# Ledger of designs, part 6: VH-VL binders against p40593

Target 1, 148 residues: p40593
Amino acid sequence: MIHPLIQRLTTTLGYPLLDADGLDRQVRTQPFSVLFFAGDPQRFPEALDVAVILPELVKAFPQLAPALIAGADEARLQGRYGFSVWPSLVFLAGERYLGCLSRVLDWGEYLERIPAILAGENEDLPRIPVLSPESGTPSCSPMETSES
Key: E = the ipSAE of ESMFold2; O = the ipSAE of OpenDDE; V2 = 0.75 times the mean of E and O plus 0.25 times the DockQ between their complexes.

## First folded at step 2 (VH-VL)

Design f3 (framework fv_firastotug; at its last look DockQ between E and O 0.03; V2 from the best seeds 0.00; counts 0 for: pae E 16.7 > 2, placed apart)
Fold by OpenDDE, look of step 3:
Order: sequence, then C-alpha cells, then structure tokens
Structure f3 (fold): chain C 148 residues (1-148), chain A 121 residues (1-121), chain B 108 residues (1-108)
Amino acid sequence: as target 1 above (148 residues)
Amino acid sequence: EVQLVESGGGLVQPGGSLRLSCAASGYSISSGYYWSWIRQAPGKGLEWLARIYHSGSTYYSTSLKSRLTISRDNSKNTLYLQLNSLRAEDTAVYYCARDLYRGWFGEFDYWGQGTLVTVSS
Amino acid sequence: DIQLTQSPSSLSASVGDRVTITCRASQSVSSSYLAWYQQKPGKAPKLLIYGASSRATGIPSRFSGSGSGTDFTLTISSLQPEDFATYYCQQYYSTPYTFGQGTKVEIK
C-alpha cells in the first residue's frame, strides 16, 4: 500500500506515476525532469519527508517536471541511474542525467545544489554508461526455415 | 539508542586552541544525518558552530569559519571540533548533537551532556 | 542569516497556567523547519517540537507548536512543576542554523 503522503503526489498534485515506458515518454517530452525514487517508506522514512519537500522544490524550480517512479519499476530504473541510496531525486535534462540528491536535505541545500545540477556543473556525475543502442538489439537471427 | 559523549574540555589560555571529541554510540556517524557542534556561553543562549554530513560535507558559522574545523573519524565513530585563536568569549559548554530526519531533517534529537571550555589567562 | 527573536525573554507563571512563547523569524521559514527545545540548568537541550507542530517522542501532550511564515508559537496548556526551564526556538530551514535567544519560564 502506497503511503498517503506519497500517493498525494499522484492523486492530488497530478504528478505522473512512471513505469519504464512512462519514463521514456517523460524524458522525450520534458526539457527537465525530477524523478522521485521513494523506495519503501518503512525502510526509508526519509521518503515521506522528500514527498512533502518535492512540491516545494517544483515551485522553486518551475522548469522541473516532477514524476514519481512506480514501486514495481524502482529497482529496474534505479539501475539506469546508478544511485544506491534511498530515497533519491534524479534530475534529467531530456534523457541526459544531470545528478541525484539522495535522502532528505535542508531546504537551503536544495536551493544551493539544484541550480548547479541543472547547469550540469556537478563533477561527481557518475558516468552513466550510455547504453549504446547497439547492444540491446536482440539479433533476431532469422530462423532459417530449413526447407527439408 | 544513540549516545553522544563530549570530551576534551578544560582550561585553555587565550590564543590557544581547543580540540574536542564526541564519541557516538548506537549509530554510525558515517551512515547518515548531519552532526553538529553547538555551544553555550555561561548564562547565555545556544550558538550553532558547524555541521558535518554523513558524506563529509561541512558547513560553518560565518563568524567562526576561519577558526573552526569540524571533522570525524569513522573508524572511531567520533566527531571532532577544533577551534583556534581562542578568546575569552569562546568560554562555553560545547555540545555535539545529531540531526533528526523523522518528519523533517535538521532539528537535533540527540545531544551530549557537553564539555566545558574555559578560556582564561 | 535568519535571526529568531523570542518573546518574552522571561516570564513568571504558576502551576496550571497556560504559557505561550513566540518566535519571530527575520524572514519566512517553512513551518517544517522550525523546532522548539527545553533546557534545564546544567543539562543539554531537549527536543520538544519539530516541524513547527510535531511533538518529539515522549513529549507530553500539553506541549504544542504552531505557526507559519515568520511567526511561531510554543504553548504549554497547563504548566507542570517540571516545566520550569528555558525554551529555545531553532530554525533549520537554511544554514547557518540559528536559535532564538531563549525564554526563561520561572515559578511565580
């Protein structure tokens, strides 16, 4: 069961709940995105804090399109961005990874760090391996119809 | 339960330095939260001095930044404060504290009992 | 820096009295980033309220916090003998963290 504070983001504030396909659409259509990877709030109570902070961040940075990652897809999509700490806010410019802010921070810290992230100035950008599109094409080896 | 125990206080001469320790137990200082030093002059209010994040990021009071160093030893689970060029006005009880993230992040839920530093000739 | 000014600096009250302490910020502070502490002589401060209105663990229901913007209030609905102490507000909205100057609650 999704915690009410997290659910409020989608049901009340209208933030999209993204699966993998939804994420692909989001990054193609939005200039800047902030993706909320909440995790399990029982395991990571800070997720509830971030759920309250996120709307205020979006007000402060109106260029950010907010989205919530669906719980069933969090593990899979975490792998895409390489963060290891929960909760996390992942910042994107289109499909380009800009940075991540994990756990809960002071408001002032968000105000200081987000502009730098959006400007692409974060030196500690984990080199997200650009999954070269080449490796994911399953070579549909044509089934040689052995006409015997 | 988190416990914080300050040590290193005592009598120091003007112009000297203090180095205080805060031994933490019940939680690893490298695992999360901000950890802060706060002081209180005799009969006065509380003054925040510095913080260190679990990642090692530091922030200092503007007025004391040039004289303060906050650090930690993860292997000892200990927080440190160094204050140089001591003055009589640096006489205070020095507390270490942990920030709480339950509900919101930045209030101090655990405090040590403090250690007294007296700066006098 | 955000300055916090408490009012009054001191007050005298009797057991059973309603006590109200105000904390004014020099700029708007999100209510989620304001705390209240109690300090007794020779002791470290004790967290009472966080997020302007949330009671810390083990804090009696007679303590309540309210407020928004620049004006915050700590209320003790019925003062108990153990409540004679100094109270501090604190903001953690931005660094540097700052405290009010304190309000001493004394026995009348």
Scores: ipSAE 0.017, ipTM 0.637, lowest interface PAE 6.0, mean pLDDT 88
Fold by ESMFold2, look of step 3:
Structure f3 (fold): chain C 148 residues (1-148), chain A 121 residues (1-121), chain B 108 residues (1-108)
Amino acid sequence: as target 1 above (148 residues)
Amino acid sequence: EVQLVESGGGLVQPGGSLRLSCAASGYSISSGYYWSWIRQAPGKGLEWLARIYHSGSTYYSTSLKSRLTISRDNSKNTLYLQLNSLRAEDTAVYYCARDLYRGWFGEFDYWGQGTLVTVSS
Amino acid sequence: DIQLTQSPSSLSASVGDRVTITCRASQSVSSSYLAWYQQKPGKAPKLLIYGASSRATGIPSRFSGSGSGTDFTLTISSLQPEDFATYYCQQYYSTPYTFGQGTKVEIK
């Protein structure tokens, strides 16, 4: 069972629910995307808060094409985009990774950080571009390929 | 609880086709998760074959892609596996499986009991 | 593709023994994407460990997993009669998902 607040994004608001193949199509057809990695709401209850906030973010930044990432693909794609904290919002320009925002933030932080991310001015990344599963940070790491 | 039951196994001749069914109960295959087929040759290890997402998107093992079709019928809550041009090395027990409910993928938490396919040599 | 090699391929052990099985990957795998399964003859595999170290629901505490990078370990701290089976590691870091060749644990 998917939590009703998360299911609302796909069933009521029409956000696509993407696997890896669907992601490839999204990035080829949309100039900007915001990908929602909700995780398991029982494990990560802040995902429900982000699920409520995301439609308001899309209203504020209408160039963003929202999508939800299916729970079955989250672990593989987590490594691709270098985040270690759920929930996360991942921002793309076409197929190019721009940055991400993890956990729930204050509304003002979204309004400040999202324009900087979309402009390519994301300064929240760690100094060393390495992902460590055991060192969960509140912010996302620079993009590292999981295939190497 | 989620139950998966494979059927359609048996003795087949080389060059023939294999069509397997996996009847699911206790969860709708169109509501969530990946659904995979995995096989195991007698006395050997496990080989992942293909997956279908609840939305209908599919992914295949590269080496078998030209001979393999995974599909579903949501109204019957049933997954299918079609393998063509069967060979002796396709002799195996075929399982269907679901990913773990907790949002992790590729780790299979529910398995069917399997159906044996024997390709006579 | 990521290949997984288990060691040993088989072992004989007595009830009460500590058993250690290793799984070596051909490429680095984040520990979040490594699972272990138990399989008894004529039965489907059963998930034991996910994320390299997390026990699946209902799995006894004598089963533990560890490791990162290319080297992963399943440990059974005190072998019980019901633990005689074949054990497989599996990576789900990248597609295709792949399994180790298995380790058969037999009664001595």
Scores: ipSAE 0.006, ipTM 0.452, lowest interface PAE 16.7, mean pLDDT 80
Fold by ESMFold2-Fast, scan of step 2:
Structure f3 (fold): chain C 148 residues (1-148), chain A 121 residues (1-121), chain B 108 residues (1-108)
Amino acid sequence: as target 1 above (148 residues)
Amino acid sequence: EVQLVESGGGLVQPGGSLRLSCAASGYSISSGYYWSWIRQAPGKGLEWLARIYHSGSTYYSTSLKSRLTISRDNSKNTLYLQLNSLRAEDTAVYYCARDLYRGWFGEFDYWGQGTLVTVSS
Amino acid sequence: DIQLTQSPSSLSASVGDRVTITCRASQSVSSSYLAWYQQKPGKAPKLLIYGASSRATGIPSRFSGSGSGTDFTLTISSLQPEDFATYYCQQYYSTPYTFGQGTKVEIK
């Protein structure tokens, strides 16, 4: 059964649930997209935190067209964007990969990092969170790094 | 409707530890709402202590981080705050609170009644 | 940490008065990340305003909030007997979340 917090995104808020074909249409139609790779929330409970914040991110950045990726296609599409941590938010300009944000972040971190991502600045390495001793803010490797 | 009931306060001696509980009813704490502990010394203002996210990820006041642990037990629908190395300045009413129904930003729409912790010999 | 300073620390007012309380932040909390609370003696705080200007459910229209950046205001347009209380601002722009020191509204 799909968790109610994730189900709400598609049923109440009308976010598309995309397979590979749906993603192709999304990237051809929308100037900017944010793709939610939730994974299994039993294994990755932070997916539920991201499900709660995603609508608030869309309100703050209304140029973003949100979409969820269907579970059957998550593994197939993960390699396209180079993330290894679930959950992840992947940011696109049309087909072009802009960056990603993995796990849940402080709200101020989203407000700082999303504009930089949308401006075409890639995040390569994890950073230490602003007010936490835990090392390594999650980030994704650029596609160009794995190309050749 | 959301209700929060704190318990576990009382008189404790300096250097000791205490575990406070916050029993939630009217909703499941595993449903993705976020939770904070906030304290208020008698006659003084409000001080935010700690927040726990749905995933169990925790965030703390910078000055108190080493002495506080926030946790939850989804099966008991209960939030906890562990206080260690207690000092007289920890004397306060301790509140648990839920973020507004949107659940992320940190404005607090439901508060418990508070439980008094007095640190004195 | 973002520090919030309220002015005045206390005021005396009569029923029917217009009451204004200000909250200054040590750095910008944008236009939306400020809340106001009312606390009566012996009770938990009650959310009045969130997002600087949005009234919480059930809050009377005499309460209004305004401001952005570093300067915010709570206004009670016509003070009622039940409004004698302490008022707190709170920022939720960044952790740690912080509160102002409080403003006590007392009967004249």
Scores: ipSAE 0.014, ipTM 0.609, lowest interface PAE 8.1, mean pLDDT 82
ESMFold2 (binder alone), look of step 3: mean pLDDT 88; pTM 0.907

Design f4 (framework fv_firastotug)
Fold by ESMFold2-Fast, scan of step 2:
Structure f4 (fold): chain C 148 residues (1-148), chain A 122 residues (1-122), chain B 108 residues (1-108)
Amino acid sequence: as target 1 above (148 residues)
Amino acid sequence: EVQLVESGGGLVQPGGSLRLSCAASGYSISSGYYWSWIRQAPGKGLEWLARIYHSGSTYYSTSLKSRLTISRDNSKNTLYLQLNSLRAEDTAVYYCARGYYDILSRYYFDYWGQGTLVTVSS
Amino acid sequence: DIQLTQSPSSLSASVGDRVTITCRASQSVSSSYLAWYQQKPGKAPKLLIYGASSRATGIPSRFSGSGSGTDFTLTISSLQPEDFATYYCQQYGSSPLTFGQGTKVEIK
């Protein structure tokens, strides 16, 4: 079952839920995309926070075409885009990977980091200039937890 | 223990039809892979025919799409290829294969069945 | 469509030989999305290499792939008896997916 806050994105706001064929169409037709990898909200409750904030991000960055990824494809595409933390937002320019943002961030952090991602200005860009499905991608965001 | 087993091949007269099956075991065909049919005429190379994705979305070779139908039965974990209006040049070994992909229908084939021979002759 | 031409179409070799097979594309293959398969008589093709240079699970280290753009190579550094087979390249950088015509590696 999809949680109501996540379900609302597809049923009320009309965001597509993409399988591989849907993703193929999305990257060919949209200049920029933000893909929402929610995971299981019982295991990753921040997915509900991201579900609430995503429409506001789209209002702030109207060039982004939002979409959700079908559950059956999430694990494989996690390997492709290289994030280790759920939920995650993955940013694409056409079919090209630009970067990702994991967990829920403060609004000011989104406003700072998304323009840099869309401009291709990520500090930890991979050494290889081409981001491809065969290549591992770097982690999207550092894990910040209190250490004893 | 990932296996694909084709069946349903045999001798068909020109103009006839056949339905090929591909039974998958060790993994579910409802997963997010492309599932394809690929053929090989005797002594010749490989030709991609059709694919189906777990959503049910299908895509076909443009030269053959009027004569082929790809389908699946998730409850039986089985893929099918229906061939109609067969011609002598359709004589080939027919393989089913699992396509590993990232995006954009860009995939290579990591698992193949053993193949089933279709002979079109009068 | 991207056409793949393999060279040579056939070759004769002895155990211990270094074998090189070339695959030339009519157009640049995006992101080196090129795979190599081995097919023995009466058997299905078996994946050897993907992404031009990544060896598939369980494939011996004597098999290696290289290349980018339009020119790709499969190398077998020291041919073994079980390596006599037909080899195919396949591009997956653009639709439709296409295969090379094959290279038969025969015993001398």
Scores: ipSAE 0.006, ipTM 0.564, lowest interface PAE 10.2, mean pLDDT 82

Design f5 (framework fv_firastotug)
Fold by ESMFold2-Fast, scan of step 2:
Structure f5 (fold): chain C 148 residues (1-148), chain A 121 residues (1-121), chain B 108 residues (1-108)
Amino acid sequence: as target 1 above (148 residues)
Amino acid sequence: EVQLVESGGGLVQPGGSLRLSCAASGYSISSGYYWSWIRQAPGKGLEWLARIYHSGSTYYSTSLKSRLTISRDNSKNTLYLQLNSLRAEDTAVYYCAREVYWKSGSYFDYWGQGTLVTVSS
Amino acid sequence: DIQLTQSPSSLSASVGDRVTITCRASQSVSSSYLAWYQQKPGKAPKLLIYGASSRATGIPSRFSGSGSGTDFTLTISSLQPEDFATYYCQQSYSWPYTFGQGTKVEIK
């Protein structure tokens, strides 16, 4: 029971839906990947906005190989990449983590931030002990804050 | 939290086979982490042997691939390592460990206490 | 296979000393793929550092990691009695995963 806007990414656009084994193949075969961690769209409705925007991001940055993470593996792989906010887009160069963008951003913000991420400017993300609900800043947390 | 208990070690004759078990508690082995076997010969360093994912996908050390089988039984929440054609050089403490796949790399955050295997006649 | 060589193989130190252990890889390894472990006699290894520089949960701030490419270091800024142990680096950049040979930190 996947939401239609998320399901179309795999069924109509052919984006892979990856479990952890599929992710291993993706990172070994693709120079750059963008991984979509949608979460439950009833709980995180911005996931539907990201689902609409992701194909446009791939058109703007065709070097990115997009993929969705299977729902059963999302929580475990969240610990791997250390983000705390859903939805999130995780950017990789092969197996190397480049950064992430959490929640929905304005189109202009994506166009400014993705090139910096792909250039490898922010390999290590700053730690935030707690994220304020009123904060407008996307958050990507180190693994230890996401794997209780 | 996560506890891993290895068993099945002991004295084994050269040319025999070894089957080790790793019982996991505080966590389900079917829930998406990778799991590895790592050994350490007495007084020596660590050697990675094999890993398995909940889907059943496996990866092996190149030098031992033909002699190793890693497997699991989800109903018993237990991991297994089968090693065939045992040699004196297989004498070691065998650990099971939870493998975390972080920023596309891997590291081992929880380890069992280890089980000693001695290969001698 | 990627070979990891640690230097020194052993060292003697006193409580309060700064200890530095080096790990050299036979080929370039991205920092994301290097981890450090502590092992005490008769015990399983314990994760200290992952991603070359990220401290694991509950690990004291005196432990730090750094490095990139082929050269990585683990530093203990002020050695404590509980830190006398053997330390191992580990890479996951290439299959198979490999560990360094270990560095034994002994009381002087």
Scores: ipSAE 0.000, ipTM 0.497, lowest interface PAE 15.5, mean pLDDT 80

Design f6 (framework fv_firastotug)
Fold by ESMFold2-Fast, scan of step 2:
Structure f6 (fold): chain C 148 residues (1-148), chain A 123 residues (1-123), chain B 108 residues (1-108)
Amino acid sequence: as target 1 above (148 residues)
Amino acid sequence: EVQLVESGGGLVQPGGSLRLSCAASGYSISSGYYWSWIRQAPGKGLEWLARIDWDDDKYYSTSLKSRLTISRDNSKNTLYLQLNSLRAEDTAVYYCARGTYYEIRSGYYFDYWGQGTLVTVSS
Amino acid sequence: DIQLTQSPSSLSASVGDRVTITCRASQSVSSSYLAWYQQKPGKAPKLLIYGASSRATGIPSRFSGSGSGTDFTLTISSLQPEDFATYYCQQYYSTPYTFGQGTKVEIK
């Protein structure tokens, strides 16, 4: 069962729901994509917060083509993108992986981090997605900020 | 930090079967990535043999598909390769390697390799 | 299957030299589905370059990759003593993944 806040993204806003074949077409045709991996909102309630925020992110970054990943393919594609935490937003330039942002962030953090990801300047994210729950180094985490 | 350790090599007779193991540490093989076996005959280049993904999808070299079986045991975090109907030309160092990607919708290049295990097929 | 042909098969060079190795694919591997590896005797290969031009973590800046489609190049701008090894290209555009025959870089 699809939660109404997530269902709205596909039914009301017309965001594509992609299986593996649809993803191939998306990365070939769109200069930039943001892929929403929601997971099960009963298990990962922050997915609902991301579902509310995602349309606002698309308005702020209109170069992003948003898409949801079909539930049957979410677990399969998690390995491909290397995130360990649900929900996650994965950012692509065509076929090229740029980075991801897991869980829900403050609005100001999205405004600061997404431009760096799109410019390929986010040094806190691995160039290659690395998902290592047992090694203790997740691929997608909030950046540390140090202030003096 | 990922480490791969191959075992099961040694002297094997022509016509026999070979079962190799690759023990992974530092990462759970069922949690992600794409795990391959690659061999190298003495003084020769590298030949990709088979791949098993974290979700148990399996892929084989077309020339060797009928003789190869790739598998894994998640409880032991170990990959296996079985090669049947052994020939002298199967003599090689056998590596396991972790496949990864940069471009979405592509195959895999290999960022971590085991030390290799030597298999000699001879009477 | 995509065949990769490296040129030269071997070369002799001195420390400080600029070394260029080429890899030619029998068909296009699209924009950049090509990796380069270094292998020393008795050791496993080590990833140098992926995506035709992206340097792997910890790899010195003297190693660079370029090319697209069918023609690719690995360059070592100033050869160091530890760089004497065999170098392999690999395509990952299609299964089966294939490697070049190797280029041996020997001390002069």
Scores: ipSAE 0.000, ipTM 0.525, lowest interface PAE 13.4, mean pLDDT 82

Design f7 (framework fv_firastotug)
Fold by ESMFold2-Fast, scan of step 2:
Structure f7 (fold): chain C 148 residues (1-148), chain A 123 residues (1-123), chain B 108 residues (1-108)
Amino acid sequence: as target 1 above (148 residues)
Amino acid sequence: EVQLVESGGGLVQPGGSLRLSCAASGYSISSGYYWSWIRQAPGKGLEWLARIYHSGSTYYSTSLKSRLTISRDNSKNTLYLQLNSLRAEDTAVYYCARDSLYTFGKYYGMDVWGQGTLVTVSS
Amino acid sequence: DIQLTQSPSSLSASVGDRVTITCRASQSVSSSYLAWYQQKPGKAPKLLIYGASSRATGIPSRFSGSGSGTDFTLTISSLQPEDFATYYCQQYGSSPLTFGQGTKVEIK
C-alpha cells in the first residue's frame, strides 16, 4: 500500500501518476515537468521527505508540472533518465531531459540548482540517457542509504 | 565490527594492469552503503577513484574512468578495482572504504577504511 | 568537479592551542555532504566529522565542524599531542567525490 504522504500527492493535490503512456502524454503537453521517482519508502525513507518538499518546490517554480511515476515502471524509466539513486526528481523541457536531483537536499540547494537545470534548456541534451549514469553529473546526488 | 582488508598491491610494470581486492568482514557488501576506492600518492593528498552502490551501480572519477573498473563478488564479500594502462603516476597506496549512510538527519561519510595496499609502478 | 581548497596548507601550534582549518568549495556544497578526516603518517584516514558538524563515533569533543555553502571550518579547541596529523575536508554530495589538498598540523 502506498504511504499516505506519497498518496496525498495524487489524491489531494491531483498530481498525475504516470505509466509509460501517461509519461508520453505529459511530455507532449507540458512545457516543463518534474517527475518524482519515489521508490519504496520502506527502502528509501527520504522519499517521504521529497514528497513533503515537492509541493513547495512547485510553488517556488510554478512553471513545473509535477507527476509521479507508477512503481511498476520506475526501474525501466530510470534507464531513460540515467539516475542511479532513489528517490529522484527528473526535470524535463517537453521531451528533453534537463537534469535530475537525487535524494533529499537542503532547501537552499533546491533553490540554487533548479534554476541552473532549467537554464540548461539552451543545451542540446540527449532525450534518452544511457542506462548506466555518467559519474560527475552536477544535477544528481550519488548518495544512497542501505537497503532493508 | 566491520573490517576491510586490501590486497593485490606490489610492483607492476608501466603499461600493464592491476587488480586489487578488498575483503570485507562483519558486514555484507550487498546489504547497504556505497563502497569506494581511494588512493594516495607518496607525499600527496587523497584522490577518490570509484564507488559501487550495494545494488551494483558504479561511479568513477572523471580523469580515470576510461582506465578503471570497480566490481564485486557478493559470494566472497569482496570488492575489486582494476586499473589499466599503468603509469608511474599511478604509484600510490590504494584504500577501500565503506561510504555513505543516512542517519539522524545527516549523511555519514567514509566511516570504515582498510589499511591500504601499496602499488608501485616502475620497470 | 567541485574543487575544495584548504587553508592553511600547514600550520605549527602548541599543545593547548585552538586550531582552525578552513575548506572553501568552488561551488555550493550542502552541509549534509561535507566531512573531515584525520590522517596520521602511515595510516588510513579516520572520519572525524560528517554532515559538516556531526562528530563520528569515538571522536573527542574538542573536534567540531561548522559552515555552509562554500565555506566550512574544522576547529580543535585544545590541541593535544595525538592531534599531530594531516586533516582533509571532503564533499560527497556530487560525483566525482573530491577531497581538499590537506592541512598538516605540526605540534611544537
Scores: ipSAE 0.000, ipTM 0.495, lowest interface PAE 18.1, mean pLDDT 81

Design f8 (framework fv_firastotug)
Fold by ESMFold2-Fast, scan of step 2:
Structure f8 (fold): chain C 148 residues (1-148), chain A 121 residues (1-121), chain B 108 residues (1-108)
Amino acid sequence: as target 1 above (148 residues)
Amino acid sequence: EVQLVESGGGLVQPGGSLRLSCAASGYSISSGYYWSWIRQAPGKGLEWLARIDWDDDKYYSTSLKSRLTISRDNSKNTLYLQLNSLRAEDTAVYYCARLPYEYWSTGFDYWGQGTLVTVSS
Amino acid sequence: DIQLTQSPSSLSASVGDRVTITCRASQSVSSSYLAWYQQKPGKAPKLLIYGASSRATGIPSRFSGSGSGTDFTLTISSLQPEDFATYYCQQYYSTPYTFGQGTKVEIK
C-alpha cells in the first residue's frame, strides 16, 4: 500500500510530484528547491522519518520549494544527481546542484548542514549540475556495510 | 470511486484520424495522477500509448509518437487521444487508465471498459 | 525500451494446482515498479500485484509476487475456476511503459 505519511506530502500539503519535465519547470521558477527521493519505504524505512521531518524543514527554511520525485522517475533521475543512498534530499539553486543529505539526520544536524549547503559553502561539491549516471559524481553518503 | 468511460470508437477508414475521449468521474483528472492510454489488438497483448500527468506533461510510445496526441479538458474532466494516419494495425480496444503518482506507485489501479476501434475499408 | 518476456506463453492446469509465471526484463527494473495484471476475456485488465510483491486491495491471498532485478514471478498457490485468464507483467520504472506478452492460463 502507499504509505500515508508520504501521500500526505502531496495530497494534504500540496507539494508537487515531479517527473523529469516537471523538474525542469521547478528549477526554472524556484530560487531554491529541496527534492525528496524517498524510494520504497519497505526497503528504506527512514523515508518515513524524512517524510515527517520535511514539512518542519520547510518551515525552518521557507526559501526552499519542496517537491517529491515521481516513483517511476526516481531511479532514472538518481543518475542526474549521483546519490547512492535512499532516502535523499537534493538541494538546488535554480538548476545548480548544491548538495544532498541522505538518510534521516538529527534535527540539529539539519539546522547546521542546510544553511552551509544553501550558501554554496560545501567544498566537496561540484558547482555544476550532475547531468548523467556516467559522470560518476560522489554520493551524498558513502555506503559502508559490515556482515552480520 | 473512480470510474473511467471511453468513447469515440467504431469503424474508421485507413488514412483517417481517430479521436477518443475518456470521461472520468469520482476524481479530478487535474489532481495528482498520471493518466494513460493503452491499447490491445484482437487476440494480442497490451501496448502503452501515451501518458498525461498532473502538470500537463505528455509522454508517448516511441514507435507512435509522430501519430499520437494526448490532451485533457479539466472543465469536462475528460482525457483525449488523437491518432492520425490510421492503418489496419491500429485496430484494437483502447483503454484509459489511472496511474497513482505517489512514491511507490501501485501500477494502473483503475481502467475504463475500453472502446473498440476497427480500421477497415 | 525495457522489454518484458513472460514464460510460459500459455499453460493448462487443474483446479487446486500451483501455477508459476515468470517475467524477465531486458535490463534491471527496480522491483518497486513491477506490476502484474489479470485479464478475463472481453474485460479490462485488473491489477493483482504492484511493487513486485504487494497484493492489490481485494486480491485473494493465493496470488503472490516475488523477484528483483531482471527476474520476477507471479504464483497462484491453489488455482480456482475464476482464475482462467491471461496474466501480464508490466514495468512502470521508465517510459515507455511496457508489458510482457501475456501468459494464458487454461483450466483443463
Scores: ipSAE 0.000, ipTM 0.500, lowest interface PAE 13.7, mean pLDDT 81

Design f9 (framework fv_firastotug)
Fold by ESMFold2-Fast, scan of step 2:
Structure f9 (fold): chain C 148 residues (1-148), chain A 125 residues (1-125), chain B 108 residues (1-108)
Amino acid sequence: as target 1 above (148 residues)
Amino acid sequence: EVQLVESGGGLVQPGGSLRLSCAASGYSISSGYYWSWIRQAPGKGLEWLARIYHSGSTYYSTSLKSRLTISRDNSKNTLYLQLNSLRAEDTAVYYCARVEYTYLDSSGKTYFDYWGQGTLVTVSS
Amino acid sequence: DIQLTQSPSSLSASVGDRVTITCRASQSVSSSYLAWYQQKPGKAPKLLIYGASSRATGIPSRFSGSGSGTDFTLTISSLQPEDFATYYCQQSYSWPYTFGQGTKVEIK
């Protein structure tokens, strides 16, 4: 069912797999969280790249509490955080939405952009959760060159 | 066994353009691996140029990104590198190489597990 | 960019010698993303070690890797005639990927 690279995040590293109720507990107990919305890796193969990179991001930013979002709740919760593509990493300070990074980025881009997101300096991303499903889903990343 | 074979090298004039090919066999390039281009000037060390993910996402060396394009054609099982505005300093053997993820540990180790034979590019008038 | 500096840049050794090559990174590199390659004249590089210490398939046990953080080492415990080559360390921890400048192991 679940790809081995993604499964190891929960089975070997002990990252929680959160439904909506679990997410509410995560944001109450963790000062900062990074939420991994993987999608279906057969449709979104970059989810495997993000799965490999995520543990290294947590090592570089140990203040981040990582968690995966359960597949059944991914579409429901994406409306809250306003991203439009999978995979996405969503960054929170408690309950407050700080920003997101969609698709896989260069490692150096993660190292540059995550500190700005955590400091609340990213003007292009909503700082407050999109709470209504009717709200449009803004892009979580600036336009990037992804040549075919 | 996995085999990568580069082609498209040869003598090119300064200011010209170059398109290199890397034909893969023994596996499908659409199967979730990364592929890179790496070069080596005569008597010098190795320099990484660019990589492409399975998804089509591309990454380039900072010094060359304005002159490089990496691409692939899944139907031909072939990788490409285009280099524009050629200079004498671009004279090198150009290699393609596969990057493998391991599923055996939580960090997902990455490394170049298979390399092509290389193709020589000479930039000279 | 992460710079990798190898020591020594060249060495002369005899068959049976223990050879040690050091790779120093300009900033910390997760060991999972450090690899070593062997290159013989006129040939493509060949993977020896990945993840700082894991031998690639078919690589003799005389090759070993160790290290973490900024300091990594490749050791050849008993040099054989086929081991005279240039050796490179490489990191994939940060973009761009970088290689060390190489260490040439020459016959005495």
Scores: ipSAE 0.006, ipTM 0.503, lowest interface PAE 15.0, mean pLDDT 81

